# VHH binders against p49116, part 19

Target 1, 238 residues: p49116
Amino acid sequence: EGPLLSDTHVTFKLTMPSPMPEYLNVHYICESASRLLFLSMHWARSIPAFQALGQDCNTSLVRACWNELFTLGLAQCAQVMSLSTILAAIVNHLQNSIQEDKLSGDRIKQVMEHIWKLQEFCNSMAKLDIDGYEYAYLKAIVLFSPDHPGLTSTSQIEKFQEKAQMELQDYVQKTYSEDTYRLARILVRLPALRLMSSNITEELFFTGLIGNVSIDSIIPYILKMETAEYNGQITGAS
Key: E = the ipSAE of ESMFold2; O = the ipSAE of OpenDDE; V2 = 0.75 times the mean of E and O plus 0.25 times the DockQ between their complexes.

## First folded at step 1 (VHH)

Design eB8 (framework vhh_enristomig)
Fold by ESMFold2-Fast, scan of step 1:
Structure eB8 (fold): chain B 238 residues (1-238), chain A 118 residues (1-118)
Amino acid sequence: as target 1 above (238 residues)
Amino acid sequence: EVQLLESGGGEVQPGGSLRLSCAASGFTFSSYAISWYRQAPGKQREWVSTITSGGSTNYAESVKGRFTISRDNAKNTLYLQMSSLRAEDTAVYYCARLFGEDWYTDYWGQGTLVTVKP
């Protein structure tokens, strides 16, 4: 038994490509986002409960929730990433592309609404001053979601999600005893993550990927990557 | 110039076998993990298999037990041995070099068509 997450799972340290270029480009944004995605998947694969579900279930869960994990990671690492600067660069690049391509007003609206929702989510998390323990358990709650279509082992997934919720509650009650409604304020932020399109996230952050490769197609590869190879990917070392 | 060139595709009956090759040049082949991807008509490119520089192999669940990836570092060549082929395996197969945390620096081959007859 024991706790769902250990102290090692609370640690979430993003190493940015250095230095930031004078002019942000699609490649720098894509590399930064890729590092965060790799870190998020490595975090998930290191959880014993996650490993216990087996490879097929692990792949299905991450395919279903990678956008939610990625968005939580953006919020958690917003300062390290200078996310506001990256979002401003994306908006500028997108506006230039839209003007040249004469894209439809409906598409412009969808993309701008996504950016607005992302900014609002990150701002709400910052205002709540979500700590590292809380982020770890929020990520665990979204990872162990039993309600995605096509999942097997849903009873075990639900048990792990309930364990994550219980451990988060225990932590918040002990650490923020003065704020009786803190847990409720945190949990009501989670439904917004499912309203954010993974396709739009790919378009904004991963447009530098070559060969029509989707995040969905890369996930099985990342989850099966050797530890040494994975470390090479996230640190730029062999 | 980094180049990857696939060969070995063709038409095969359901349950049949094919061996694909990918000839690499312009880089130190033995130092890189190399992957096979495929793209069926109307679908996004799908990861199939990876072999690391150390020789460790990984497979997509849809091909596990049926496909075998291997490499010959002396010949700078990657292989994909395909057995028990199904209609759903019909696709253009690409080899790709993946390195670092920068997936957008992948180098892709031109592809080789595999058609599993009805």
Scores: ipSAE 0.000, ipTM 0.143, lowest interface PAE 16.0, mean pLDDT 82

Design eB9 (framework vhh_enristomig)
Fold by ESMFold2-Fast, scan of step 1:
Structure eB9 (fold): chain B 238 residues (1-238), chain A 118 residues (1-118)
Amino acid sequence: as target 1 above (238 residues)
Amino acid sequence: EVQLLESGGGEVQPGGSLRLSCAASGFTFSSYAISWYRQAPGKQREWVSTITSGGSTNYAESVKGRFTISRDNAKNTLYLQMSSLRAEDTAVYYCAKGDYLSRWFDHWGQGTLVTVKP
């Protein structure tokens, strides 16, 4: 039928909490991350192919890939979020936790390794100067992943992923015609997303510092939320 | 001065029913989505149900068909009607103001304990 993504799916506008505090705190970090997660899910919901899979499949796909979508969103919105400043504040908190014996050394090592992987990923995307169309298609490739355990309709999901790959190829070949290897450089970055622990992402950005609310529990609600409710809360995210 | 006060918890046999209430004050109740969450002993907090300002309802898979969320805007009160209760429903139940994701971490109530005993 038509293209998988339209120009409207390229628009990805994060509205940050205002004002940014003089000293970064847990509440500001979690608020910022939550807005990005919500924007990412709203983006996924707007795709007709995604809607066509039905609510149960939609929930299963997002539960499987939210961390990959979120990490791509962090890379895309790194400047708007001042992500480097947020990560520096988290590192400072972890270093103080070592000194106060609040966290085990093994746990701190795991979290620091995760932050380094995240920084490397975001830096690689920035160096490649990934544009809005490329981010939209990379998110679609991640979203329509047929290889997660427990998924149904895997044949249809695979077809949508292949369509995303094809449309990304067409876009890159047309837009960056002089750079024959650009697509390959972009695609080899994607496997790194699967090395990122969703549990550590959740602890750093959502629950470890402000409470014990599970992202898994929240996903079905966000996906069913009415558009008017979303727009009433987060303006400028059209 | 936003306040949420849960009540209605207690002990019940498997298959039994309880009705939880959450009395809200300090904000325009009718304008916000309000949620129920629960935390079982030794487990992290999980979302149970949400009702939007417009009255649309959503439920966690584990409680679908057994729990019913409702609201009374005139009384600034949220309800959770629980039926066919199971041992795994044993938890402290919390009311939370939720008009977007980050705000669900704000303004928790004190909670009300539900214990399902065989």
Scores: ipSAE 0.000, ipTM 0.232, lowest interface PAE 13.3, mean pLDDT 82

Design eC (framework vhh_enristomig)
Fold by ESMFold2-Fast, scan of step 1:
Structure eC (fold): chain B 238 residues (1-238), chain A 119 residues (1-119)
Amino acid sequence: as target 1 above (238 residues)
Amino acid sequence: EVQLLESGGGEVQPGGSLRLSCAASGSIFSIYAISWYRQAPGKQREWVSTISSGGSTNYAESVKGRFTISRDNAKNTLYLQMSSLRAEDTAVYYCAADKRYGLWPSDYWGQGTLVTVKP
């Protein structure tokens, strides 16, 4: 009935862990990434259309697209997170791992290719100067993807995705009226999100804090958390 | 959590041999890739050797052909057999563990064991 997203869904504020360590380490990187993941899950849960799909469908959607949501969040929060510094630290660690031969060369190449894809995506979004409204709708488009295997209520999911696309189009045409092809430039960036491995994202960003537990296995728990628990996770408070 | 404890250090003459051990407790040893590092006084810590969970081994160029890393998963113990020891091998030797599939090293370090090669 009403719009898919309200102005409250445009607000996306990441609070970084404090104090920042003198040297970046896996625990700081994973704590920062976990806060972003929790913020992204809280954002999704706050959407009335998402709630209307029911708990089983909600869980399946987020399990299917968490990596796309997380990557959009990395791009959106790149400055707050000092993402370039984090990625440089990861690259330095991987170069040291080659010298110490702790990981296979093929594995290191796979991870370096993933980091390259992530850097290119974040750079493209920065170059396009994607605003908060555009990020909110792009996240909604990837969240309400009806084409993931095993989903139920796919017709309803497709309707919400179409609604997200229509509202994004209306926003861009109104706000950037002089840039006729802006929407096309933005939308052609989205397929790149599906080329990035969720397993490699998990290993890079979540190993230190989540341990051996997969993101897939914790998603149902995160989605069931009370608002106070979400706020605690995204601010580091009790 | 993994706790690591090195042993076997001591004083040897140049050309001598020592066998260092690293005992693991509190977790399943077999899933970790484990490395030996050393630090001489006033120098930065340097990597010496690594053995994967599957048994693949690698060595720093300075020790290749002289040192042999091995593991006994039944005893939760890592070994470093050192031969043809030189004065420059004098250092505190540390073992460190990382998860088998992890991209990042775990901060699981031992307390160290001193090796002194006296002329």
Scores: ipSAE 0.012, ipTM 0.220, lowest interface PAE 8.5, mean pLDDT 82

Design eC1 (framework vhh_enristomig)
Fold by ESMFold2-Fast, scan of step 1:
Structure eC1 (fold): chain B 238 residues (1-238), chain A 119 residues (1-119)
Amino acid sequence: as target 1 above (238 residues)
Amino acid sequence: EVQLLESGGGEVQPGGSLRLSCAASGSIFSIYAISWYRQAPGKQREWVSTISSGGSTNYAESVKGRFTISRDNAKNTLYLQMSSLRAEDTAVYYCATESGRWLYDTDYWGQGTLVTVKP
């Protein structure tokens, strides 16, 4: 029928908590991450193809890929978030924790490896100068992944993913016509997203959401919100 | 390092109200999700309520509608407003940080404050 994504879906504007504290704290980090998560969920829900899959399939897709969507969002919004400053503060705190002998060395190693993978991913996206259209289609490719276990309607999901891939290819070939290998450079970045632990992402960025409740458990609730509720969460209003 | 100190406990009649406070000292970066727990004589420690850094709250089924958790980050203080108190609410109340899900600090526990609901 028409294109998978409209011009509306290319716009992705994160509103940061204000004011930025003089010294970074966990409250600011978690509030910023929560806003990005809700913005990402609102973005996904606004896609007609996503709604066409039905509520059960929608929920299963987002539960499977929220960490990949969130990480792409971190890369896209790295400048507005001052993400490099946030990650540096976290690394400094973890290094101090080693000195105080308060955390397991194995756990610190896992978290440091995760931060390194995240930094490398964001750096690679920045060096490629990924634009807003490219980010929108990369998020769509990730969202419409037919290969997660337990999914229904996998043939329809695969068709939407192929449509996203085709529209990205058309855009890149037209917009960056002199860079024959650009699409390949962009697409080979995506497998790295699946190597990142959603549990470690949750511990680093979402301590401030709801005490003992996991991101996985709140996804069905978030997706059932009305538009006004999403807008309140992504701006910090209401 | 964070230190937690509870206060506000005391004796109250059934149907009464009390406000508990938990004062935190130390690093601001270690301020994260904080919970209230309670322990009655001869029973296991029971979770009561949690408030996240962002202000999201959750409550044990037994206290929903009667207890309200809140925080004042400017004062580094956690509160538990208790209303419609019952004999079953008699316990030592503890505040604790929720670092089990967060890699930045260790769990800190307060010394506790006694709440007694006397007929």
Scores: ipSAE 0.016, ipTM 0.219, lowest interface PAE 6.2, mean pLDDT 82

Design eC10 (framework vhh_enristomig)
Fold by ESMFold2-Fast, scan of step 1:
Structure eC10 (fold): chain B 238 residues (1-238), chain A 119 residues (1-119)
Amino acid sequence: as target 1 above (238 residues)
Amino acid sequence: EVQLLESGGGEVQPGGSLRLSCAASGSIFSIYAISWYRQAPGKQREWVSTISSGGSTNYAESVKGRFTISRDNAKNTLYLQMSSLRAEDTAVYYCATDLKRWGYSQDYWGQGTLVTVKP
């Protein structure tokens, strides 16, 4: 059968809200993160193998792995997002919260440790100079994870993950033939994604959502969205 | 929390025009699709028009070609330009969000503005 991903799945272009404000605020950060989340969900739902698993399985998979997909997207789009500037603004806000006695030291330490883990992950990916093809297949490996609780199509999911792993291996061996251990260096980065708390990711990037809505609750709606409606949601933001 | 307030209703003669406005208080107005609904006396509420966050528009067949929906995201305001008004357009007009599609418990609705088309 043909490849798991087509050339259209390798392209991953984030369009940022414009203009970037002089001083970053929670609404700009939330809008930027929401666009990346929408792009990531649209990317996943466009994969024929993903569609073949059916709506219930699709929803369960994305609910389980959205934080891993989002973090890979942050690393891939770090330059476009000016992620270092966003993280610096968040850190500055947290430091000011300590001074104003608004948050406990233990709470702030947990959030800072999360930011440090995120920075370490993004820096490691940048140092490896991960290309667009590699990112697409790393996202596919994460998406087709058969080991999440409650999944009913685990054999099919595992086969798609194995296909993603094999196609990534074939690509790296052909494209980076001189670097015998490149694939191993890339794959050992993936377990770090599961150490990232989805709750802390929501607090850092999605605090601007009105009505205290959770990412978990909106995933089914995003996945069911038509392409025209999806494009409407990611345009018009100020 | 988003709150919606309609204005611009009134009495007009058949064939006349009115422009309705819906002002939103809230900071994420630009990412939501917003709709106009109407409810005529003794009838069920009916959908009139929707505009997406990106400006794509849809209309009920009964108003297509006569009504134009638009939005100004900088002013957090939704508009409905009504032309060639008919007696059958007499209704209370409401603006509404579609936030249930985003996992919110409810959509936000305005209080309505009355449009009366009299000969």
Scores: ipSAE 0.000, ipTM 0.129, lowest interface PAE 16.3, mean pLDDT 81

Design eC11 (framework vhh_enristomig)
Fold by ESMFold2-Fast, scan of step 1:
Structure eC11 (fold): chain B 238 residues (1-238), chain A 119 residues (1-119)
Amino acid sequence: as target 1 above (238 residues)
Amino acid sequence: EVQLLESGGGEVQPGGSLRLSCAASGSIFSIYAISWYRQAPGKQREWVSTISSGGSTNYAESVKGRFTISRDNAKNTLYLQMSSLRAEDTAVYYCAAPKGFYRDSTDYWGQGTLVTVKP
């Protein structure tokens, strides 16, 4: 039987909104984040193993893991997005919000902790110099997580996760043969993804574009979009 | 999501008092500064008052000393106590809450409640 992922699934190219504004604003940040989210969901739906699980299972999986997929996408596309500049702008806004008494101190603390966790995660991935194949398989491991509450077909999901883990192992052993512990260093980064709040991610990156609609509520619609609509979202064409 | 629903509007005589309420649903209420705005017929919406997450209050000069903004975080409710009402206070009153952290973010808006001060 063939591999879980093909070369087309390793390619992950984010097209940023252009031009970049002189000062970062919520619309630019949210449009950039939306493009990454749509690209991530289009990536997932293109996997034959994912399609084989059926629509109800697909929706449940993506609802459970979209924040993890999005965060891996942020790390992978950090340079293209100028993520450090975006996070610096968010931190500056939070400092202004403290002075304007716009947010509670407890909420500021939660958001700053989230930003710190995100920066730490992205920095760790950059230090490990994670390549495109490794990112593709890490995303697959996250996507095919059998341990989320309420999932059906958990045995099949677990088999796809194990296949992703095996193919990642084979790749790392062949490509980084002298680094015996590389796979372990990569895999121990994954639990940190589950500690980051999807609500805080949604508020930081999707406020201007989503409005009153949660990411959770739009996921079924995104997964049913035609390829032309996905291409429009990730390139700005429509 | 957040929904805002204003209530308490009605007709009053000059010098009268009204208490407006804004009931919020969703997880946003206790976290953010929340504002009252009003819109008279044929006019643009104008800011009336804001209460911060920490309880600090600010008022438009035209209502200062007459209106009092307050919040009850346990009930997810914002209040505007209006006293010494004038004909010029006649407007639809709106509750507004921010959608997020950014200053250029749009706000959640309620449907409004009408206040009419009879001359």
Scores: ipSAE 0.000, ipTM 0.332, lowest interface PAE 10.9, mean pLDDT 83

Design eC12 (framework vhh_enristomig; at its last look DockQ between E and O 0.36; V2 from the best seeds 0.00; counts 0 for: pae E 4.9 > 2, unsure alone 59.0 < 65)
Fold by OpenDDE, look of step 3:
Formats: structure tokens, sequence, C-alpha cells
Structure eC12 (fold): chain B 238 residues (1-238), chain A 119 residues (1-119)
């Protein structure tokens, strides 16, 4: 069998809404996040191994890991997104809400900590100077995680994850031969992804997209979305 | 700025049907969720239904099985098909793009359309 990923899977280009407003409102934030989410899911869909799992299994897989995949996308696209500015804007919106509304102290703390974790993770990835290939493989490793509850075809998923890991190892060895511990350094960042609440991520970035429904519930629709439709939405939204 | 305009309200007998429409302005209608709310006289505004960009729907228990939310992205229009209407469904119905409590200040509402269910 051929490699899990090809060069086509390395490309991960996010198109931001244009122009960037002076004031980053919730619309801009949610639109940007939505584009990234769509891109991430469609990226997953483009992997033959992902397709081979079948619709039910691959949907369940994405449901389980969408937050991690999204977060890796944030890190990868942090520059293009001006993520620091977006996060600052979110904090500002939260502060305004605190002043205007009755938010519990616990909720405020949870949200602020989550934002902090996001920022720290992205900063850590930036410091490691992760390249496009490495991100692709990291996303694949995250995607093909067999340890989520309720998954079918776990043996196959595990095989795909192992393949992703092996290919990453080969890439790193070939590309960064002088850095013996680079692979370990980048892999040890993955656990941080699971410290992040999918609920809070959903609340911050996707309320406009889903309303009173969950990302979990719309994932099948996103995965079934035609590329043309996706592109049309991007073009129309800009 | 998002503008929303409701239509289709009117008087209907119990058990009857009515279809509401909400015309949305703006270029981003297709990628966002949109909701129906209603406010009965003397009561607080309550959530009725939401449809996501992907077509996923959710309903309040009080309207589940009777109301159907749908959207036409090409027309930038939201719909609410109401059936088996009851007196307690009498209210001004609003379409809205609402946010969480974190973003409450950026909610968008229409002017509403009145639905009256009476014999």
Amino acid sequence: as target 1 above (238 residues)
Amino acid sequence: EVQLLESGGGEVQPGGSLRLSCAASGSIFSIYAISWYRQAPGKQREWVSTISSGGSTNYAESVKGRFTISRDNAKNTLYLQMSSLRAEDTAVYYCAKTWSDLYRGEDYWGQGTLVTVKP
C-alpha cells in the first residue's frame, strides 16, 4: 500500500475574510473559525485512508477529534488568521459581557483558561517551527486516534495512526537529521490538545455557525458538503 | 450588518397551519445558523427552533413534531412551517441570529410577525 499522506495533503491554505475589520466582531471570528473547520474536515475527507473507513466510522472519528484537529489548524494558520488578535478580541468581548451580563465566576475562569491554553499551545508550536509536512502528519495522528470511545474499526484506525507516525518519523529523520529529538519534541505537544474543552471551543468560535445545535450534530453535513459549495461559501462570505 | 424581516403571520384556527418566512440580508447567510423565537403577550421571549448552516435542526419541546424549520440559502430565506397550531402558539414570532451569553450584545433580530390562533 502507498503512503498515508501525499504532497497534496500537505497543502493547508486558509482564506480569511477580506477585508479584516478594524473591530473584530463575532461575525468575523466565527466566519474565520468556520472556514478553518471546513478546511480541516475537508482535509480529512481528502485522505484515502479516511475514506476507506466508511461514512459512519469516519464521521465518528471526526466527531471525536474535531476540537483537536481545529486547534492544530489554529496553530498552523495562526499567522494568516492573526490568531493573537482574534483571541484578544474574544477576551474583550468576554469582558464586555462580564460587565453587562451576569456571568458566573466559574464560567469566566474556565473560558479564560481555555483561551490561555489555546494561546500557549499555538505559541509552543510556533516556537518549534513546525512545517507543513509535520502539521499534516500530526493532524493525521490526531485524526486516526483509536482510543476514543464508541469507534468501530479500531484496529484499522490504529494501523493508520501508526502509518502516520512512521511517515512522520521518516520525514523528520530525512529533513531534520541533525535534530535527533525533534520527533519526540513535536509529539509530546499532542497531549495538550486533549486538555482543551470542545464545549468551550464551540462556544467561542462556532455559536454563529451552529446556534443551538452542536458541532457534533453538523459534522456529517460538513463532511458531505461539496467542494464547490464550500468554495462558494468562502467566496460569498468574503 | 444583518437585517432580518419576518412575514407570513396572521390569524388561524386551532389545528390549522401557517408558514412564516424570514428574509435575511447579507452575504453570510449560508454559513450561519439562524433561529426562530416567539413572544406571547405578557410572557418572555422564548426559543422555538434553530437550523444550522448544514441543515441540522433543533426544536423546543413545545413545538417538536408540529413545527418544521428550513432554509433556502439561494434566497437567503428562513422558513417556519407550523402545523397543528394551538392557542398557546399565539405570539409574535421573530427570526434571529443569536449568540451565546459571551456575545449577547451582537444579537440580530427582526421586527417580528404576529401569529394569532383562535377559533
Scores: ipSAE 0.025, ipTM 0.474, lowest interface PAE 3.7, mean pLDDT 87
Fold by ESMFold2-Fast, scan of step 1:
Structure eC12 (fold): chain B 238 residues (1-238), chain A 119 residues (1-119)
Amino acid sequence: as target 1 above (238 residues)
Amino acid sequence: EVQLLESGGGEVQPGGSLRLSCAASGSIFSIYAISWYRQAPGKQREWVSTISSGGSTNYAESVKGRFTISRDNAKNTLYLQMSSLRAEDTAVYYCAKTWSDLYRGEDYWGQGTLVTVKP
């Protein structure tokens, strides 16, 4: 028994495809998002507590929370990704699609509302100046969520979530000792993650990745990847 | 940046077999859904088959039972095993990454490989 997370779990380095295109490039967007997704899955898989739950539970847990982990990753890596530039390019493309009568107004509205929610979430995290330790524990809290339908090891998952919450509290109280309400401000941001549509996330960031299926269907494949294969995916080295 | 390079095309007799290959570089090949398309002389491009990262496959009705799509993620290579070839299968075959309707026109196409089924 030891801490839920070690210093190795705080390191979260996204390697972007280079160079960043001057114009909207769906391949660049999808490759960048896929690298972040793979980095997030590799991060989760490296946690001893996660491994201890077993393969079936690991798959169910990640299937339930991948969109929350991905969105936290987008917020954490927003500067490295130039996320604001990516989102602006998507918005411009959608506006041009309206003029060309290629997309319905309802579909554009749905996607624009999702982009707005994502921007507000990332802005709120930036304003709070969330650090690497705080992001690691927030990711652990959403990963070890015992309240998703169909989970079988809910008692053990809840214990790991409570451990994540306790260690986050200890970290924040020690590091930000004069900011009495910082932990509360951070934690109240988490419910917004569950309001983000996984279907729209797939359409924006993972189109062409899955063909006629969902991210849900490829999760077992990603979790089974060897370390060398993960490293190839997150760096683009093959 | 991604490059798709098709190979394996050629001339065959009706009822013959060919295996097409598509080599990918510069991208996260193993997690992308990749498709085969074909274009016969004077006709529009036709979707043939798709394989997802998880190995889920789908086929056009005209090729079901005759063609098999597969991938080798360790080699970054996509395959199309074609059997019981017919004259109407004569076409240039393309490997492609396709996107949702949100991103129409951003599809990536390889250069193609010619398959000719002699009458």
Scores: ipSAE 0.248, ipTM 0.570, lowest interface PAE 2.6, mean pLDDT 85
Fold by ESMFold2, look of step 3:
Structure eC12 (fold): chain B 238 residues (1-238), chain A 119 residues (1-119)
Amino acid sequence: as target 1 above (238 residues)
Amino acid sequence: EVQLLESGGGEVQPGGSLRLSCAASGSIFSIYAISWYRQAPGKQREWVSTISSGGSTNYAESVKGRFTISRDNAKNTLYLQMSSLRAEDTAVYYCAKTWSDLYRGEDYWGQGTLVTVKP
């Protein structure tokens, strides 16, 4: 019937804590990441198709895909976040920890590989000059993924994903009419999201949590927050 | 920039009760695991309890059954309800954000609040 997304779902404005520190600041990293997470969850919650699935299904769906949504958000907001600067500060910290024999080399290698994959993904998205509409539909395709274990209403979720795919196709054909392969180039970026470890994302950006249960346990709270609480969380004002 | 401000300390008789509060003034409190620590005069700082962002709680053996940690995410506040207080509980109590192994040594501490159990 109506479109899956409206123009209000295209707006994705991330506000950063100020000022940007010159050196590693774990508090700044975690605050920045938290604002992006809340912005991403607010975005998902605002979609009428998402609302139609019901609270239990919504929670299950977001638990399954939050890291992919977060990673797309990182790519979309990489410049305003100065993400390359943040990642460089983390890399420098990890290299210093190796020199002082503070951490296992195997763990450091695993984390460094994740950082490089994240940088590569963000760079590939920037080279394609993905616009705000395209990001919104890519996030919708990721959000309405019917193949996650334990989901109910998978046929309805699949229908919403197909609608997101169709609306992306229509948008790309209208807006980039002379670029026949743009849709294909965009869609082949999505498998890289499966390479992102939710555990490493939590350790890099949401440190201070005990295990990864905390993101899963917070999602119902985030999805039920009133708009005033959301705005306070995404701007750092309480 | 985040501040952790402990309050609720004071003098109490043995067997008494006290509730400590820790207010966070500039953080997304609900996503962080927060801990209570204490340091008696002339002693090393020791861990007391932790509550995860998901609400899971852990306690040091010395306080199990007597202390209860809780959080109110809407108010950005952490609580430590202390009961059956003993002389060995006398200390400055701190709340703290603690980080993963990736960021060892980057812990952040509050200013502390003094609890005195006479005698």
Scores: ipSAE 0.069, ipTM 0.456, lowest interface PAE 4.9, mean pLDDT 81
OpenDDE, second read of step 2: ipSAE 0.019; ipTM 0.427
ESMFold2 (binder alone), look of step 3: mean pLDDT 75; pTM 0.765

Design eC2 (framework vhh_enristomig)
Fold by ESMFold2-Fast, scan of step 1:
Structure eC2 (fold): chain B 238 residues (1-238), chain A 119 residues (1-119)
Amino acid sequence: as target 1 above (238 residues)
Amino acid sequence: EVQLLESGGGEVQPGGSLRLSCAASGSIFSIYAISWYRQAPGKQREWVSTISSGGSTNYAESVKGRFTISRDNAKNTLYLQMSSLRAEDTAVYYCAKGRPYDEFLGDYWGQGTLVTVKP
């Protein structure tokens, strides 16, 4: 069998909206996040193993893991996005909220805890100096998760996940031969992704959507978009 | 500039059927992709279906096999044929110019049409 991922799957280049506004605003944050989301889904769709599972299984997998893929993408693209600046702007906005009741305070606390978890995850990945190949395989491990409820073809999904794991191991052992425990340090970071709320991710990064459309509802459409439509979304041109 | 007006909502029993219409005016209807969305009380708006200018259709997983989107370019009208209706389908239904996630590019929402599926 050939490899699960090719060199084309290692390339993950986010194009940010231009020009950057004088002050960060909801529209800029939402458009930046949308480009990353579309890039992530286009990346997944380009994998032959993913295509082999069929459209219904593909949709179920991405619905289950889009937040994990998006968070890995945030960590990988943190520098390009100036993610720390975006998160600081969101924090400042929350602190200056004009909603000053008990329910608002509780929600702000939940959102701040999510931001802390996200920063901690991105910092840990940065400290480990995760490279492009490692990110590609981590995304594949997350994508081919057989343990989500309601999935079909779980045996095939598990085989693809194991293949991703094996290819990551081979890559790390060859590239970082002097660091015997690197693979273990990388893999123990993955469970943190499942602790992050997709609802809070939507509120932080996608609140600029007109009509407040849920990410879960648009996934089937995004996965069926033609390549030209994907390119239009990630560059902001139709 | 395309203006859209929804109609056809009402109360139905579980398992029933209903057809929604969206009448377009203004710019040439036939050159636009048009989508159906819905919003249940207390929830975010959910994409339901899209039909391209060429007639290609896409559906949300929750409605696939039960809902059919179609367009009549001669009448400048978009339709949503709903069958096997469930309590979860209770929502205000909206039509909008453009594809899912194009809303951040300047789409506008009408007042919608209410569909109520009794428990």
Scores: ipSAE 0.000, ipTM 0.262, lowest interface PAE 15.4, mean pLDDT 81

